# VHH binders against q9ft69r177to353, part 13

Target 1, 177 residues: q9ft69r177to353
Amino acid sequence: LSTWVAHKDCLVLAATGSGKSLCFQIPALLTGKVVVVISPLISLMHDQCLKLSRHKVSACFLGSGQLDNCIEEKAMQGMYQIIYVCPETVVRLIKPLQKLAKTHGIALFAIDEAHCVSKWGHDFRPHYRKLSVLRENFCASNLEFLEYDVPIMALTATATVNVQEDILESLHLSKET

## First folded at step 5 (VHH)

Design C6Y (framework vhh_7uia_1)
Fold by ESMFold2-Fast, scan of step 5:
Structure C6Y (fold): chain B 177 residues (1-177), chain A 121 residues (1-121)
Amino acid sequence: as target 1 above (177 residues)
Amino acid sequence: QLQLVETGGGLVKPGGSLRLSCVVSGFTFSHYAMAWVRQAPGKELEWVSSISDSGGRTYYEDSVKGRFTISTDNAKNTLYLQMSSLKPEDTAVYYCARYSRYWGYTSFDYWGQGTQVTVSS
């Protein structure tokens, strides 16, 4: 893994699926707060939840492919330490997530496969560009109960300059000083 | 005792077909969603396909869409995975798994022993 950090936000260079679950488990376990992971594929989210359940970490996924009509409500009530969610669904859940941040706390928004935001990348996904709403809606200036902005971690295996710049700009991540 | 027993695995040539079966006992089959999960040599578990407790909703991993079909026969308490157009990369141990109602269909509480599928010429 390689990282660089700016304004509590960070960009992590990591091979797909290799050891990155610790990036989500450790913040959740150390803080007792929820970690929200944005992922492009239901299969990837499902595989990660299987991995986490073996370590006794409560995890769920939300969005297309979820078979339990009640899981979204349970997740917003703080029943899961790690919530995997597709971009379309997280945009819809901004208000419930703000309540979750107030009642249980959100330790981190992790944007997996962050290269999907980039038109310069091989796997561009339009809904990833809407994820700027996370910074817009989970900053201390907009939510009085937050002392600091909720950190955003962008993870990608793709590290070209154009992709990196597009990630930082599209997700409103701070540049390092 | 809850049991899930898989059968139907074997050696098949690329482009071939296999049907996996999973016979369940010890619980009301129609009350649970079920899944097929596979593990290729040296790799992590990979979700393949899921079917709702009613059988009305099915979901597939992108690489198997159009090639695999998941189905149930409630009268026989059996889950099926019909595999067609098999590729060498489909080589794996295939597990039948029952979704945990406690975790909202996010993880599994019971697994079969697995059945080996090898796609090779």
Scores: ipSAE 0.000, ipTM 0.288, lowest interface PAE 11.2, mean pLDDT 78

Design C7F (framework vhh_7uia_1)
Fold by ESMFold2-Fast, scan of step 5:
Structure C7F (fold): chain B 177 residues (1-177), chain A 121 residues (1-121)
Amino acid sequence: as target 1 above (177 residues)
Amino acid sequence: QLQLVETGGGLVKPGGSLRLSCVVSGFTFSHYAMAWVRQAPGKELEWVSSISDSGGRTYYEDSVKGRFTISTDNAKNTLYLQMSSLKPEDTAVYYCARYSRDFGYTSFDYWGQGTQVTVSS
């Protein structure tokens, strides 16, 4: 993310493949802050952590299928550069994430497979619509937004105009000018 | 000396079954979680299944749930993947992998050489 346009939300149309992982790695590496990635499936989160570990990036996933019973505490203490989480789990962790944002810093919330928010999309998932809570809980007002506001990036490989508009509206994203 | 050796791969018709085995040496399952990971031709690595280092908790990728079963036999130092109702999309090299505890069970520190599974009519 650029320092000139910090805290701007965006929608990224990313072709299928591993290239979109750079959208998560670059903010974490440049800021030293945590990147939180919302993903629809445990298998997708596990696969991404496997790929990142080969590049020596500290990553974890939260939710069912996690073998480490202490992983949520470690993640909320800033022990991982990238945290993958399912929508239902991130909604439950809002307050710990607010503390993480104030202590270690959160560089970005990345909503992967963002088309899941849309009933017009091929893989609608109701819990994705609850992700608007990220905008509500990580948007400071006045001068405080410089210290606490967290940008939201929505990513999807394929989206019609209807799906794109549904993503922006349902997630309460500000449109890039 | 730490080693993971897979066997049991081969050619099978759709709907068939195979049992993959991974014999481990240099460590015990009581201290390490284990996984099966696969790579189809021209595709990326895909996690298939994992089993905990305690209590025998198991987890599966959605496309294999109900068809694959992961298990360990501590007396034989062997990890198994029982595969049933095999589909052409299951064609891949299957790797036995040991979880690294240093990364909260999100990465692997040791891998077997892989065993080829081909599902074709």
Scores: ipSAE 0.014, ipTM 0.421, lowest interface PAE 7.4, mean pLDDT 76

Design C7Y (framework vhh_7uia_1)
Fold by ESMFold2-Fast, scan of step 5:
Structure C7Y (fold): chain B 177 residues (1-177), chain A 121 residues (1-121)
Amino acid sequence: as target 1 above (177 residues)
Amino acid sequence: QLQLVETGGGLVKPGGSLRLSCVVSGFTFSHYAMAWVRQAPGKELEWVSSISDSGGRTYYEDSVKGRFTISTDNAKNTLYLQMSSLKPEDTAVYYCARYSRDYGYTSFDYWGQGTQVTVSS
């Protein structure tokens, strides 16, 4: 199952189909702030958006396969409660996301399929290692408008000790949270 | 009356081909993007393919790339999904769907009734 702790990073071991969407919906609904979900696959992001729309939760995905040329602008203006984005795109959007955090707030960065950061994992993806910029660019010590660091939640179905250590180190997550 | 009506489903052997058709009424493809979505028994809806308004851009789920082709014929008000090299894993009810512009083309506001595709020997 999923675990979420306000203002603290966490690593969640969540089997495929285990209700991971609640990890994203609950923070958005409780805070009224945006949840940003980093995901490796367009089809997975699209499927999740379809599921969330059935529950009357506004969601979108950004990047390759998006038919709306204005979607990034709409998302950065706070039109969606949950934003799905691939690693390549989120790195490009750091400055618009900082503005979104200032105007609407960001409750959580959720990094789905976090094992993709590890060369020991089944589906290593180099762009996942660049996601350390989220911690670097959304910390309260560097941004006066943030009350606290934006929490980061890493999710994966299974992880060996090597994969878990690689996730925590590569994403700059605290091992004590 | 706004309608989406699918035809072309059926039983086919692995490696076979089928063409699904979706006749639309009450709107034009120049104003709406369209998709094919499938659902296997006991599973969630899975996006298969999308085509932009005016038909200029197409997108596919990775497992169907090179095997499926989405297209529109404005004169016939018909959306197509040409399926080739079919696999047992492609067995599902296939729906044509119209994208909702309200959610930036991430959800659908109208669906067809669905057409059954069964890939079996």
Scores: ipSAE 0.023, ipTM 0.454, lowest interface PAE 7.0, mean pLDDT 80

Design C8A (framework vhh_7uia_1)
Fold by ESMFold2-Fast, scan of step 5:
Structure C8A (fold): chain B 177 residues (1-177), chain A 121 residues (1-121)
Amino acid sequence: as target 1 above (177 residues)
Amino acid sequence: QLQLVETGGGLVKPGGSLRLSCVVSGFTFSHYAMAWVRQAPGKELEWVSSISDSGGRTYYEDSVKGRFTISTDNAKNTLYLQMSSLKPEDTAVYYCARYSRDWAYTSFDYWGQGTQVTVSS
């Protein structure tokens, strides 16, 4: 007998500058847990951190362009409320993130620019399709210390029906109907 | 007391060059990473380039790679941005900014006044 609990994934259609940073801040503030944001470009992650810092939210980005060699270790020890990371780096960090989920909790995996999953989208990125490992490695059936699967929020500014369907399928997002 | 003062902006034709300077005071310059950030009218702030406190590591936004060079002169407490092969899309107010160590080098705690760069033919 294993108890699998329904998780609350979502797909959000949100234009750039539509206040999507609140989607990351609110879960972090309400739960005291870490929000992990997957983004395709270091410049985009940097721009988002600029916005968050004006609100005094503890945030970092991981990957190319980080000036502090110790930041990855600090992030995995729960020092930051919001962690921006590129797809390549998050796949490498699955095991440290599982420890972070146990010690501090992960409130949300937010996949920004989620249209990058889709070959039908304007900016297909192969590494985005590997993000299905987030569902696979952060589910309650696999990690006994979790009561519910860690939610996944996919965000994109625009998407056709085909792109929306590809996002849902490729990221293994839960649907309730 | 703590100041970042930019100079060097102006009007330039496409393909031209400009050198921006940022003189800092009120803190030990060599202890901080620094950046250039720009904002076109009606657009969001866009990170352009960063340099480590040692000057040994530099990073650039993809659209400026090979065209812009960030550098520092610790003896003069000055940050530079050498811009070449300028495009109309580079038109913006350029700010020098000091990285915040409290925010783990992900954001900035102090900014300059900004200097206008206009690329027009």
Scores: ipSAE 0.012, ipTM 0.351, lowest interface PAE 8.2, mean pLDDT 78

Design C8S (framework vhh_7uia_1)
Fold by ESMFold2-Fast, scan of step 5:
Parts: sequence; structure tokens; C-alpha cells
Structure C8S (fold): chain B 177 residues (1-177), chain A 121 residues (1-121)
Amino acid sequence: as target 1 above (177 residues)
Amino acid sequence: QLQLVETGGGLVKPGGSLRLSCVVSGFTFSHYAMAWVRQAPGKELEWVSSISDSGGRTYYEDSVKGRFTISTDNAKNTLYLQMSSLKPEDTAVYYCARYSRDWSYTSFDYWGQGTQVTVSS
């Protein structure tokens, strides 16, 4: 397990199956603020919510696989400490998430399977490249109601130098001038 | 008394079919969403499929889409999983589970005992 830090953000390199999800779940438990986890598959989000519920952690997932017609509204009203969401859905929810940040606070945006931003990676997903909107829309210098920038944590099992660089640049995690 | 009882598991060859049944009692079946969850040897629990309380919405794990069909029969208080084109990777204990409304359908509050499905040839 290794960590790269830049602009309050970090890139976490963790082997597949190493329990990398703990790297972002812990901040929710410690701060009492909401953690938003971006994940590529509904099944992965569902499995994580099941795991967290066994430990009495308030969690939900948002997507077409959700059976609760009111869950998106409940989540945006601060009823869950951890919100799992796919990239296309989080892009749609930017405005409700800004309100959530103002009312309850957002501790972290965690981008799981971050190698999906890279065309040079095994599992490129176009919607991952749109996640740069998180930095653009949750920066304290751009929004007066935010006291600080919301940090972004990118997690991936392994990545070449080119994939790591692509992750940092595509998600706006680097300190570039 | 609240019970979920699974049947229909067994040994089947690759490419074969099985239908799992889960008979429920002790609650109003049509008021709850239901799911099938499996656990393969040496692995953790994996969600397979879900069905809404109305039966009108169904969802599937990616690897079983097009091969498995979840359905309910409210008159018989029974949940089904019709499995076709079975693969060795589908070998697992299959559990019937009831979604918890307290957790907004993100977890389960009641489970069956499980039924073993073995795909081997």
C-alpha cells in the first residue's frame, strides 16, 4: 500500500482485494461528514453497502439498480454517511451535492478504480474523465459557502507511471501552475 | 413466524438449468423487495439479483444478466431464480434474502438457510 499526496488530494496504490475501501470509509466515521465514493459497477456498490450495514454504518448506493425510489432525495438530505455513486450519476448530482456540502459537509470524494480514467489502462471508462467537475465545483476559492476544498482520493490496484500521471491530470489532482 | 426456505439446488452440468424457489411466511410478501445472494467456496457473499415489492423492477449482477431470471408469485408467497446456461463459476450456496426497509433497501434483515448449486462436468 502506498500513498501520493498533492493539493490535499492523494492517490492510493493498493493491490486488488487488499481492503482499499477502508482508506475512504474511515474518514466518514471519524469526521461525521458525508463521504461520496465513485465506483464503476452497481454490483460493487451494492456489496459495499451490505458490508457496511453489518457494521451499523449508514450507507447507500445511487443508480438504476436501487429499489428505493426516495433514496436519492434522502441521500442529498444527509441521511447517509457514505454514498456510493457511479460517475454518470455523480455528474448529474453536482448541484444537490453542493447543497449537501453546505448543510452537512462533505469530507471526501473517493474515486475507486481510478485507472478507469486512463486510455492506457485495462478498463478505460469515458465517464471517469468527467470527474474533473468535482475539483471544479468543490473548491473553496470558487464557492463562498465552503470553508475549505473538498479533498479527492483516487484509489487503484496498480498503475504504470503513464496511468498514474493520467489519473492525476484527468482528475485535476496535480499541483500544476 | 417469519421464515425463508430455499429449495431447488443440486448438481448440474455446464450449460444446464436449475430453478431455485424460496417460500416465505410470516410477513406480507408483496410489501418487501427480495434478493438472491450467493457465496462461492472460499469467497465472500456476492449479490446476484433483486426484485421490487411490486415485481415490476428486476436487477442483476453483470455476470448473470441474460442467463438468470428473478420472479415472484404472490399467491404462493414464493420467490424464484430461474438459472440457465450455468457455468462452473456459478457454483455456490444461494441464499434468499429480504431487504431491510430500515436500511432503505441497501441491506437484508432476514435470510434463508441457503441451497447448494454445483455446476460440474
Scores: ipSAE 0.062, ipTM 0.514, lowest interface PAE 5.8, mean pLDDT 80

Design C9F (framework vhh_7uia_1)
Fold by ESMFold2-Fast, scan of step 5:
Structure C9F (fold): chain B 177 residues (1-177), chain A 121 residues (1-121)
Amino acid sequence: as target 1 above (177 residues)
Amino acid sequence: QLQLVETGGGLVKPGGSLRLSCVVSGFTFSHYAMAWVRQAPGKELEWVSSISDSGGRTYYEDSVKGRFTISTDNAKNTLYLQMSSLKPEDTAVYYCARYSRDWGFTSFDYWGQGTQVTVSS
């Protein structure tokens, strides 16, 4: 169904109802490290946290819909296995996330609805293009405590060449031929 | 000890209104954020609306904005969902849920049994 490759970036084609939460749960459970999921919609993040809590996976979301004023502090202290965050918020949290990567480890940045980065899509969102900072700020060449670049998983339902090219270029994803 | 009991569901015609109530017991109601979550037949659980512990902040799923209103009565330990302009797509079992403070108000530690809402022509 969905494919994940350890220590390498990947692009996953996944339909909206295809059980993509396993793409996030498996890396978190396998590594014991935190998975950070970037999502465009607060309601979508809330639904995912609700689903994960039924399976006893600790998850939270960060953003304007959050009712806990201390949630960002708790998340950055490693209290959650999976952190859902909107693009605007994750850009603001780069430094706390670097500390989290050092203290607990980050297994994966998963960019959900990655087609939002593409100007050729109907759901273009400018904040998605700022997500290139994840590669820039979480690579082994820049952070001595990392053994490998934190992998980036981009998920999208589209199969168009133009959108795929935009995703790879805008997010600076590493790929093999 | 901890209980959430929903009432107010039923059969209603499209365009109609219903008010769901959730009476809670066994905890200090004003210390917890609350939510309404629904599940349509054969579908996943869907978050509908949330309200802060103070009652001062409310949030809604896009498809229900302007049609549903969440509110609390702390003196009665009761959570409400006022539903108007109901559509067949709103047919679901509606659950009252209490946010877990330990999990940063992103998951629920207690749920009600649910109340059935059916919108049929």
Scores: ipSAE 0.011, ipTM 0.355, lowest interface PAE 9.2, mean pLDDT 78

Design C9H (framework vhh_7uia_1)
Fold by ESMFold2-Fast, scan of step 5:
Parts: structure tokens; sequence; C-alpha cells
Structure C9H (fold): chain B 177 residues (1-177), chain A 121 residues (1-121)
């Protein structure tokens, strides 16, 4: 919890359905900035948006399965507190997201089901390894308007030590003891 | 004056089929996208399938792809969910829902009463 406030990356072991959506809601509410959640499945993103809408939190998902043809434009204009996006789509949206970070701020990139970066875990997904571009493109050394790197939170229900190390290395997360 | 009424639920054995119907009144499908959402006992709401206001685009939760088909009949003001190869884990109350235009089709503003689907051997 303190690592998020300190603008530091973190790896969270959280059981599926264990209320991990609070990890996304709290940063958005505390900062007034946008939280971007990367998820591997459309159904998971849609289910999370259903839950959040019941709590009056403005949320959307981007990618295949979205019926609103204007949703990407609205999201990039800061209309949603929490944006769920698949890995393929977030990589495509790097430039609009940099503008969003400048105009509204991005509090956090949360990478859900982070074990998907590992070839040694179940459910490996190649596009997850491309998510290293988030650190590269949202660091203070590259964007003058940022005081700190946009923090990255990796979440997974269970992972061996080898999978945890693969997550940290593949996503270029800061090592902290 | 808006109403969504579901029918077609019931008890079916694994591998069986059911067709759910949702008759709408007070609006037309040409102005609203629609969805089917389910809730299993003691579980949270789960999105199942969506259909665009044109009827031209349909989307499905991964576990139901190839087994469920969503469709609309404008002349009958009816939304359908054709379910085949039913599994015990499909047991849930199924809700017809209308997408809200205010929330970029990420939330629903009107819901039906729900219809119970029970898949047991």
Amino acid sequence: as target 1 above (177 residues)
Amino acid sequence: QLQLVETGGGLVKPGGSLRLSCVVSGFTFSHYAMAWVRQAPGKELEWVSSISDSGGRTYYEDSVKGRFTISTDNAKNTLYLQMSSLKPEDTAVYYCARYSRDWGHTSFDYWGQGTQVTVSS
C-alpha cells in the first residue's frame, strides 16, 4: 500500500475475485488521475466494468467487444476514471495515453493476470511481453511533465518464484527489497 | 413505461438446449445495444453476450463461444439467447439488459426480472 503512494512499482499476489478492484479504485479516487488496467480477456474487463458501474465509478473497456465506436476518443479525453484495455490495444494507444498523462494524469498502470508474461506459467500470451513499453514511454527521464515514473502494479493470483522473477524482468519493474 | 420481460428458462440436463426470449416495450433495438448477463447462486454478475443496436455485431464471453447465439427480431421486439451444449456451470439467473447511452455502453440502465436456468444431471 505505501509503495503505491511512494510512486514505486509493486507485485501483488491476489486471489481471483478477492476484491482486487479496490487496488484500482483507491488510486483513482485519491489522486483524481486515471488508472489504466491491462487485462488478457474481454470478459474479465466487461465484468469489472459491470461491478464498478454499480459503485458509480466511471469505467470503460477498450478492444474487441466494445459497442461504442467513440469509446477510445472519450477515454483519451479523460472521461473515465478507470480504463480497462487488452495488451494489443494499449501498445497501439501509447501516444494518446502520453497526452492523457499530461492533461489529466495517469496514477497507475495495473497489469492484471501478470503471469501471462511467463512462458513457464499457464496461459502465456506473447503481447504481455510488449508491455515493457509502458515503463519506457512513461518515465520522468523521457517526459518532462512527469515528476516521477508512472508506477506499474503487476497482479497475479499465484506464481512460483521463477514466474515472479520473469514478471519483474519482462515488465522492467523496479527491484525493491 | 420501459419493460423487459424474460421467458424460456427451466431445468435441462447437461448437453441440452434452451432458448431465452426477452420481449421489450417502450423503446426499439435500433436505438439501443442489448446484453444477456447472468448470476450464479452466491456469485457476482457475469456478462454473457452483447448485440449492437444495428444487430450487425455480436460478442460472447469466452466460455460460451460456439455454444450460445444472441439475436434480435425487430418485428417481434424480442431479444433471444439460443443456448446449446449446456453445462452445469451455466446454471444461473439470466437477465436481459439494455445498455446505457450515458456510460459508453459499459453499464446498463434497465434490466429484466431474470429467468432461472438450471443445468443438472
Scores: ipSAE 0.042, ipTM 0.490, lowest interface PAE 6.2, mean pLDDT 79

Design S35G (framework vhh_7uia_1)
Fold by ESMFold2-Fast, scan of step 5:
Structure S35G (fold): chain B 177 residues (1-177), chain A 121 residues (1-121)
Amino acid sequence: as target 1 above (177 residues)
Amino acid sequence: QLQLVETGGGLVKPGGSLRLSCVVSGFTFSHYAMGWVRQAPGKELEWVSSISDSGGRTYYEDSVKGRFTISTDNAKNTLYLQMSSLKPEDTAVYYCARYSRDWGYTSFDYWGQGTQVTVSS
């Protein structure tokens, strides 16, 4: 694994099939706070939940593939240690997530398959570029009553310099800029 | 004694079809969502399809959409996976699994022994 840190935000280069789930499990288990993982495909989120259940970590995914009509409400009430969500859905859930950050705490926003931000990456997805709202809405300086600054971790298996730069710029991860 | 028993696997040529069946016992079938999960040689477990306890909602992994159909027959306590237009990439052990209600249908609590599907010319 390689990590590039910009203040408390970071970009992690993690090979496909590596132990990247530990990047999500450890913050959740260590802090007792929720980890929110943004992922591009419902099937990938489901696969991750299957792996986590083997380690007895409470996890859910939010999206059209979910069979429990109440799961979104349960997740926003802090019932899951790790919440997988697609970009479209997380943008819709900004206000409930702000309440979750206040009541239970959010340890991390992890943006999996972060190369999807880049049109020079192998799987560009337009909704990934909207994820800049996470920085805009979960920064202590912008939210007086919340007083929280949630770190953002971007993960990708492989990325050229152009893709890495696009990830940092599009997601507003660098505080030095 | 809770049991899930898969049948219907076998060798099929590319473009062919197979129907997998999973007969369940030891629980009220209609009260649980069910799914199919597969594992190709040397690969991780991959979710394939899910069906709600009512049978009214079905979901599929993108690579199988339009080719696979999940269904249930509550009178026979049986879950089906109708597979068509099979590809070599579909070669895997297919598992029938029952969703856990405790974790909002995000994981499975019981699994069958699996049935081998081999797509080869």
Scores: ipSAE 0.014, ipTM 0.382, lowest interface PAE 7.8, mean pLDDT 77

Design S35H (framework vhh_7uia_1)
Fold by ESMFold2-Fast, scan of step 5:
Structure S35H (fold): chain B 177 residues (1-177), chain A 121 residues (1-121)
Amino acid sequence: as target 1 above (177 residues)
Amino acid sequence: QLQLVETGGGLVKPGGSLRLSCVVSGFTFSHYAMHWVRQAPGKELEWVSSISDSGGRTYYEDSVKGRFTISTDNAKNTLYLQMSSLKPEDTAVYYCARYSRDWGYTSFDYWGQGTQVTVSS
């Protein structure tokens, strides 16, 4: 399910496992810009970085599980094609990410396990609801150097219509694709 | 010249223990965070555990928490994984890997040859 729509938000229903990494790799390779992936679990971020390293894609993760305090600064300087972050950390990094978007460009924000935003879904996580700041802070009306809003891709393995609607509403995603 | 050499794998019964070692050469061991990664038969690579360059911070995959202990001996340039209460699902080839600090590289820049751990009765 590697269907990325340039300049538009999307919700992707993707089974846990193989295939999701292409949703992140393709935009990064196609645009030469950074892809930021929000993930709820440190172990999932480690696993994805391992997989990407085997495919020669530069990737890092940021958050409480990161062992090297210098990686955050290197990431904000554009040294990695794909940056995995936990929700708490990405909210803290809004201003450095705006600078990164100006200097190197951000191709998309991918919100993995997006069902975590919904109180009606399994595995609700409060910090996921704060991710609406991504749309608010990375839109063309707020950043003069952007022609279009930075697209947001929400990914989840399975979601009812109610959970899907909650995802779109809580993350401020465009309802036309 | 940069080399990671793993030892300590073998056949063990469920509930048993093994200690894996990774001896490092060709770089300053104390400057790098280190990882243990495994690959079970027919499965993808799975991160197991990480340790900071100081040894002060450790992280574990949920299924091994409380059973595995990662540690380093900087004087011996050696990374360890103490494995206890082993289960059949722990059967895998275990690799040690180095975290890169260099700009433009992924967090996993060098890997050992791997050591086989088989848990069966």
Scores: ipSAE 0.005, ipTM 0.273, lowest interface PAE 11.2, mean pLDDT 76

Design S35S (framework vhh_7uia_1)
Fold by ESMFold2-Fast, scan of step 5:
Structure S35S (fold): chain B 177 residues (1-177), chain A 121 residues (1-121)
Amino acid sequence: as target 1 above (177 residues)
Amino acid sequence: QLQLVETGGGLVKPGGSLRLSCVVSGFTFSHYAMSWVRQAPGKELEWVSSISDSGGRTYYEDSVKGRFTISTDNAKNTLYLQMSSLKPEDTAVYYCARYSRDWGYTSFDYWGQGTQVTVSS
């Protein structure tokens, strides 16, 4: 149970389980803005959407097998409080997400299974390293309508010091605390 | 032949523990997310827990959170559900299920036959 906070960004070390959903739900409810969750598995995104619906939080997932041809458009128009996407899809959606940030606001980018960015981790996934574009494209110095950089929350069940350092460096999270 | 075979069910008293196992064959186990689903007598199917293909991410139904633990052993092609602090309302047939990749992991494409768990005095 450790939390690392840097420049409104944070690295959350949490046990495996559904308790992580509160990390996404609370920012959405408190701000009224959209939370974008990057996750490697569509099936788990679907299950999270079912859990969030019980708490009356609107959520969707963007990925293969989605039968609603308009869901991506609806999501980018602010119809969902929490949007689950895989790394490949979020990289493709940078420009629509910038428009969403301007119209409705984005409270948080949450990167689930953040250890996937690290070659020192047990489940390295190359596309996770491309998630540095989130900081590059959603900072106040690039988008004048933003008061602050959109925060990034990286979550992982366990991480050695090497994995933690690789997460911070690869995702361009703040160099401070 | 693609198979999911559950074992480990039985009769246990309230507060007791059981470990369910699901041995899979006919596919690459580490490539699929897996789930435990249960059905109590006269009730509908209830999702219990899911685990990612990496084993790094787990999810639980609120009523079992803190009492049940889902895990995998890729070397043995086995999915586990460790159940502790069992309650009478946990009485059900427990099914092992595989998430379908053809539909973006939004549904299950293969199920086991189920194993009965009975919690009573």
Scores: ipSAE 0.005, ipTM 0.118, lowest interface PAE 11.8, mean pLDDT 75

Design S50A (framework vhh_7uia_1)
Fold by ESMFold2-Fast, scan of step 5:
Structure S50A (fold): chain B 177 residues (1-177), chain A 121 residues (1-121)
Amino acid sequence: as target 1 above (177 residues)
Amino acid sequence: QLQLVETGGGLVKPGGSLRLSCVVSGFTFSHYAMAWVRQAPGKELEWVSAISDSGGRTYYEDSVKGRFTISTDNAKNTLYLQMSSLKPEDTAVYYCARYSRDWGYTSFDYWGQGTQVTVSS
C-alpha cells in the first residue's frame, strides 16, 4: 500500500492468496470509497466475497454467476465497499462506474491475475486486453477533475520480464519516474 | 427454528458416486438461493455449486462442472448434490448453505453441520 500511495499505478507480485485481500480492503476502509476488483473466474470472486463477509466488509460480485438481478444497480449506487467483476462486465459498466466515481468515489481498480493480459503467460484471456478502457476513462490529468483520477493496481503471483512488460503496456499503467 | 441438515456423506472409491441431501426447515425454501461449499483438510472453504431461488439457474466451480449436479425438491424442502466420477481431490467436509439476501447473495447467513466425503481406495 506504500507503493500505491507513492505512485498512481503499481504492479504487485503477490506470491500467496491471504495477503492479497488486504490490498483491496485497506484502500476501501482508509478512503471510504469503493474498490473495484477485476477477476477472471466467478468461483474466485465468490470465494473472496465469502472471506470478506467474515470480516464485516460489504462485498459483491457482478457477472454471469450472480443470482440477484438487482445487485448490479445496488453496487453502482455505492452499497458495497468492494465490487468484484469480470473483464467482460466491467467494459459494459464504464458509464455507471463513472457516476459511482462522481457520487461515492472509486479508490482503486485492482486487476487480479494480471498475467492474463499476456500471450507469453500461462493463462492468456483476450478480454483482459480490453481493460485499457479503465485508464482511458478514469484518468484526469487536470487537478480540477480528480474525481475520475483512479489508480490501477495490477496483481499477479507469477510474471516473467516479458509478462510484466506486456501487463504495463496492455493496461496503460503509469510508471514510476 | 431454522435448520439445515445434511446427509449422504461417506467413503467411496475413485470413480464412484454419492448423493448429498440437505433438508431445510424454518423458512420458505423457494425464497432463497442455496449452495454447497466444501472444506478439504488443511485448506480454506471452497464454493462448489449454487442454485437460484427459482431452481432455474445453476452454477458450478470449474473443477466439478460436468461431474456434479445441484438440484432441489421444493415439495420435500431438500437440496441435493449428485456427485459422480469422484476423485481423491473431492475429499472434504461438504456444507449446505443458505445465501444471505442482505449481501446480494455474496455470503451465507445459515449453514448445515457438514457431512464428510472421503474418496480413497
Scores: ipSAE 0.006, ipTM 0.303, lowest interface PAE 10.7, mean pLDDT 74

Design S50G (framework vhh_7uia_1)
Fold by ESMFold2-Fast, scan of step 5:
Structure S50G (fold): chain B 177 residues (1-177), chain A 121 residues (1-121)
Amino acid sequence: as target 1 above (177 residues)
Amino acid sequence: QLQLVETGGGLVKPGGSLRLSCVVSGFTFSHYAMAWVRQAPGKELEWVSGISDSGGRTYYEDSVKGRFTISTDNAKNTLYLQMSSLKPEDTAVYYCARYSRDWGYTSFDYWGQGTQVTVSS
């Protein structure tokens, strides 16, 4: 959790239900900037939003499972502290997210269930490999209004060395230990 | 006065079917999206299914997709959850809930009292 304050990427090994939400709740609350969480399942996104609303943290989810046609526009206008989004949808929203980063700031991209990038993990999802676009489009060298690259946090319950290497490589994360 | 009242729960054997009903008063479905949320013994609330305020769009938790069907009857102001091929893992208290527009349909502002579904031999 100290790594995001230092504007560093990180890989977090966190068991299902072990308080993973604190990894992205705290950055959102401390910075006042938006945290974007990439998740594979609408039910998981929905359950997290229910938990966050009990603690008065404004959160939404975006994707094919969203019932409010206007929520995407509200999210891109900075109305939510935490935005849950599926991989397909976040790739489509790169340009609106760059505008959000300029107007309100993005503290963190958190990639939940990050083992989904790896075919060795048995829950491989092809769309997760497209998430390299986050580093490509949210680095300080490409966006003059950023002082540092937007940190990327990859989270997974368990991962072998091969899965961990595949996560770092596929998502273009820092290889700093 | 606004209230949601669930009925239709009960004891059923694995592979069986149940239809849950939720009668609402004080508002109409044409202005609000609705959901079914469940809570298994000793576990947290789990979102099961959602339906848009038009009734035209439905969404399901992956483990219930193809087994459960959410629907509304606007004339009767009743929300339904048709459950088939029930599994022991479906044992839970089932709540109907109204999505909050203030939270962009990510949370709920009103809940029913819940109805118990037990799937056991």
Scores: ipSAE 0.040, ipTM 0.505, lowest interface PAE 6.6, mean pLDDT 81

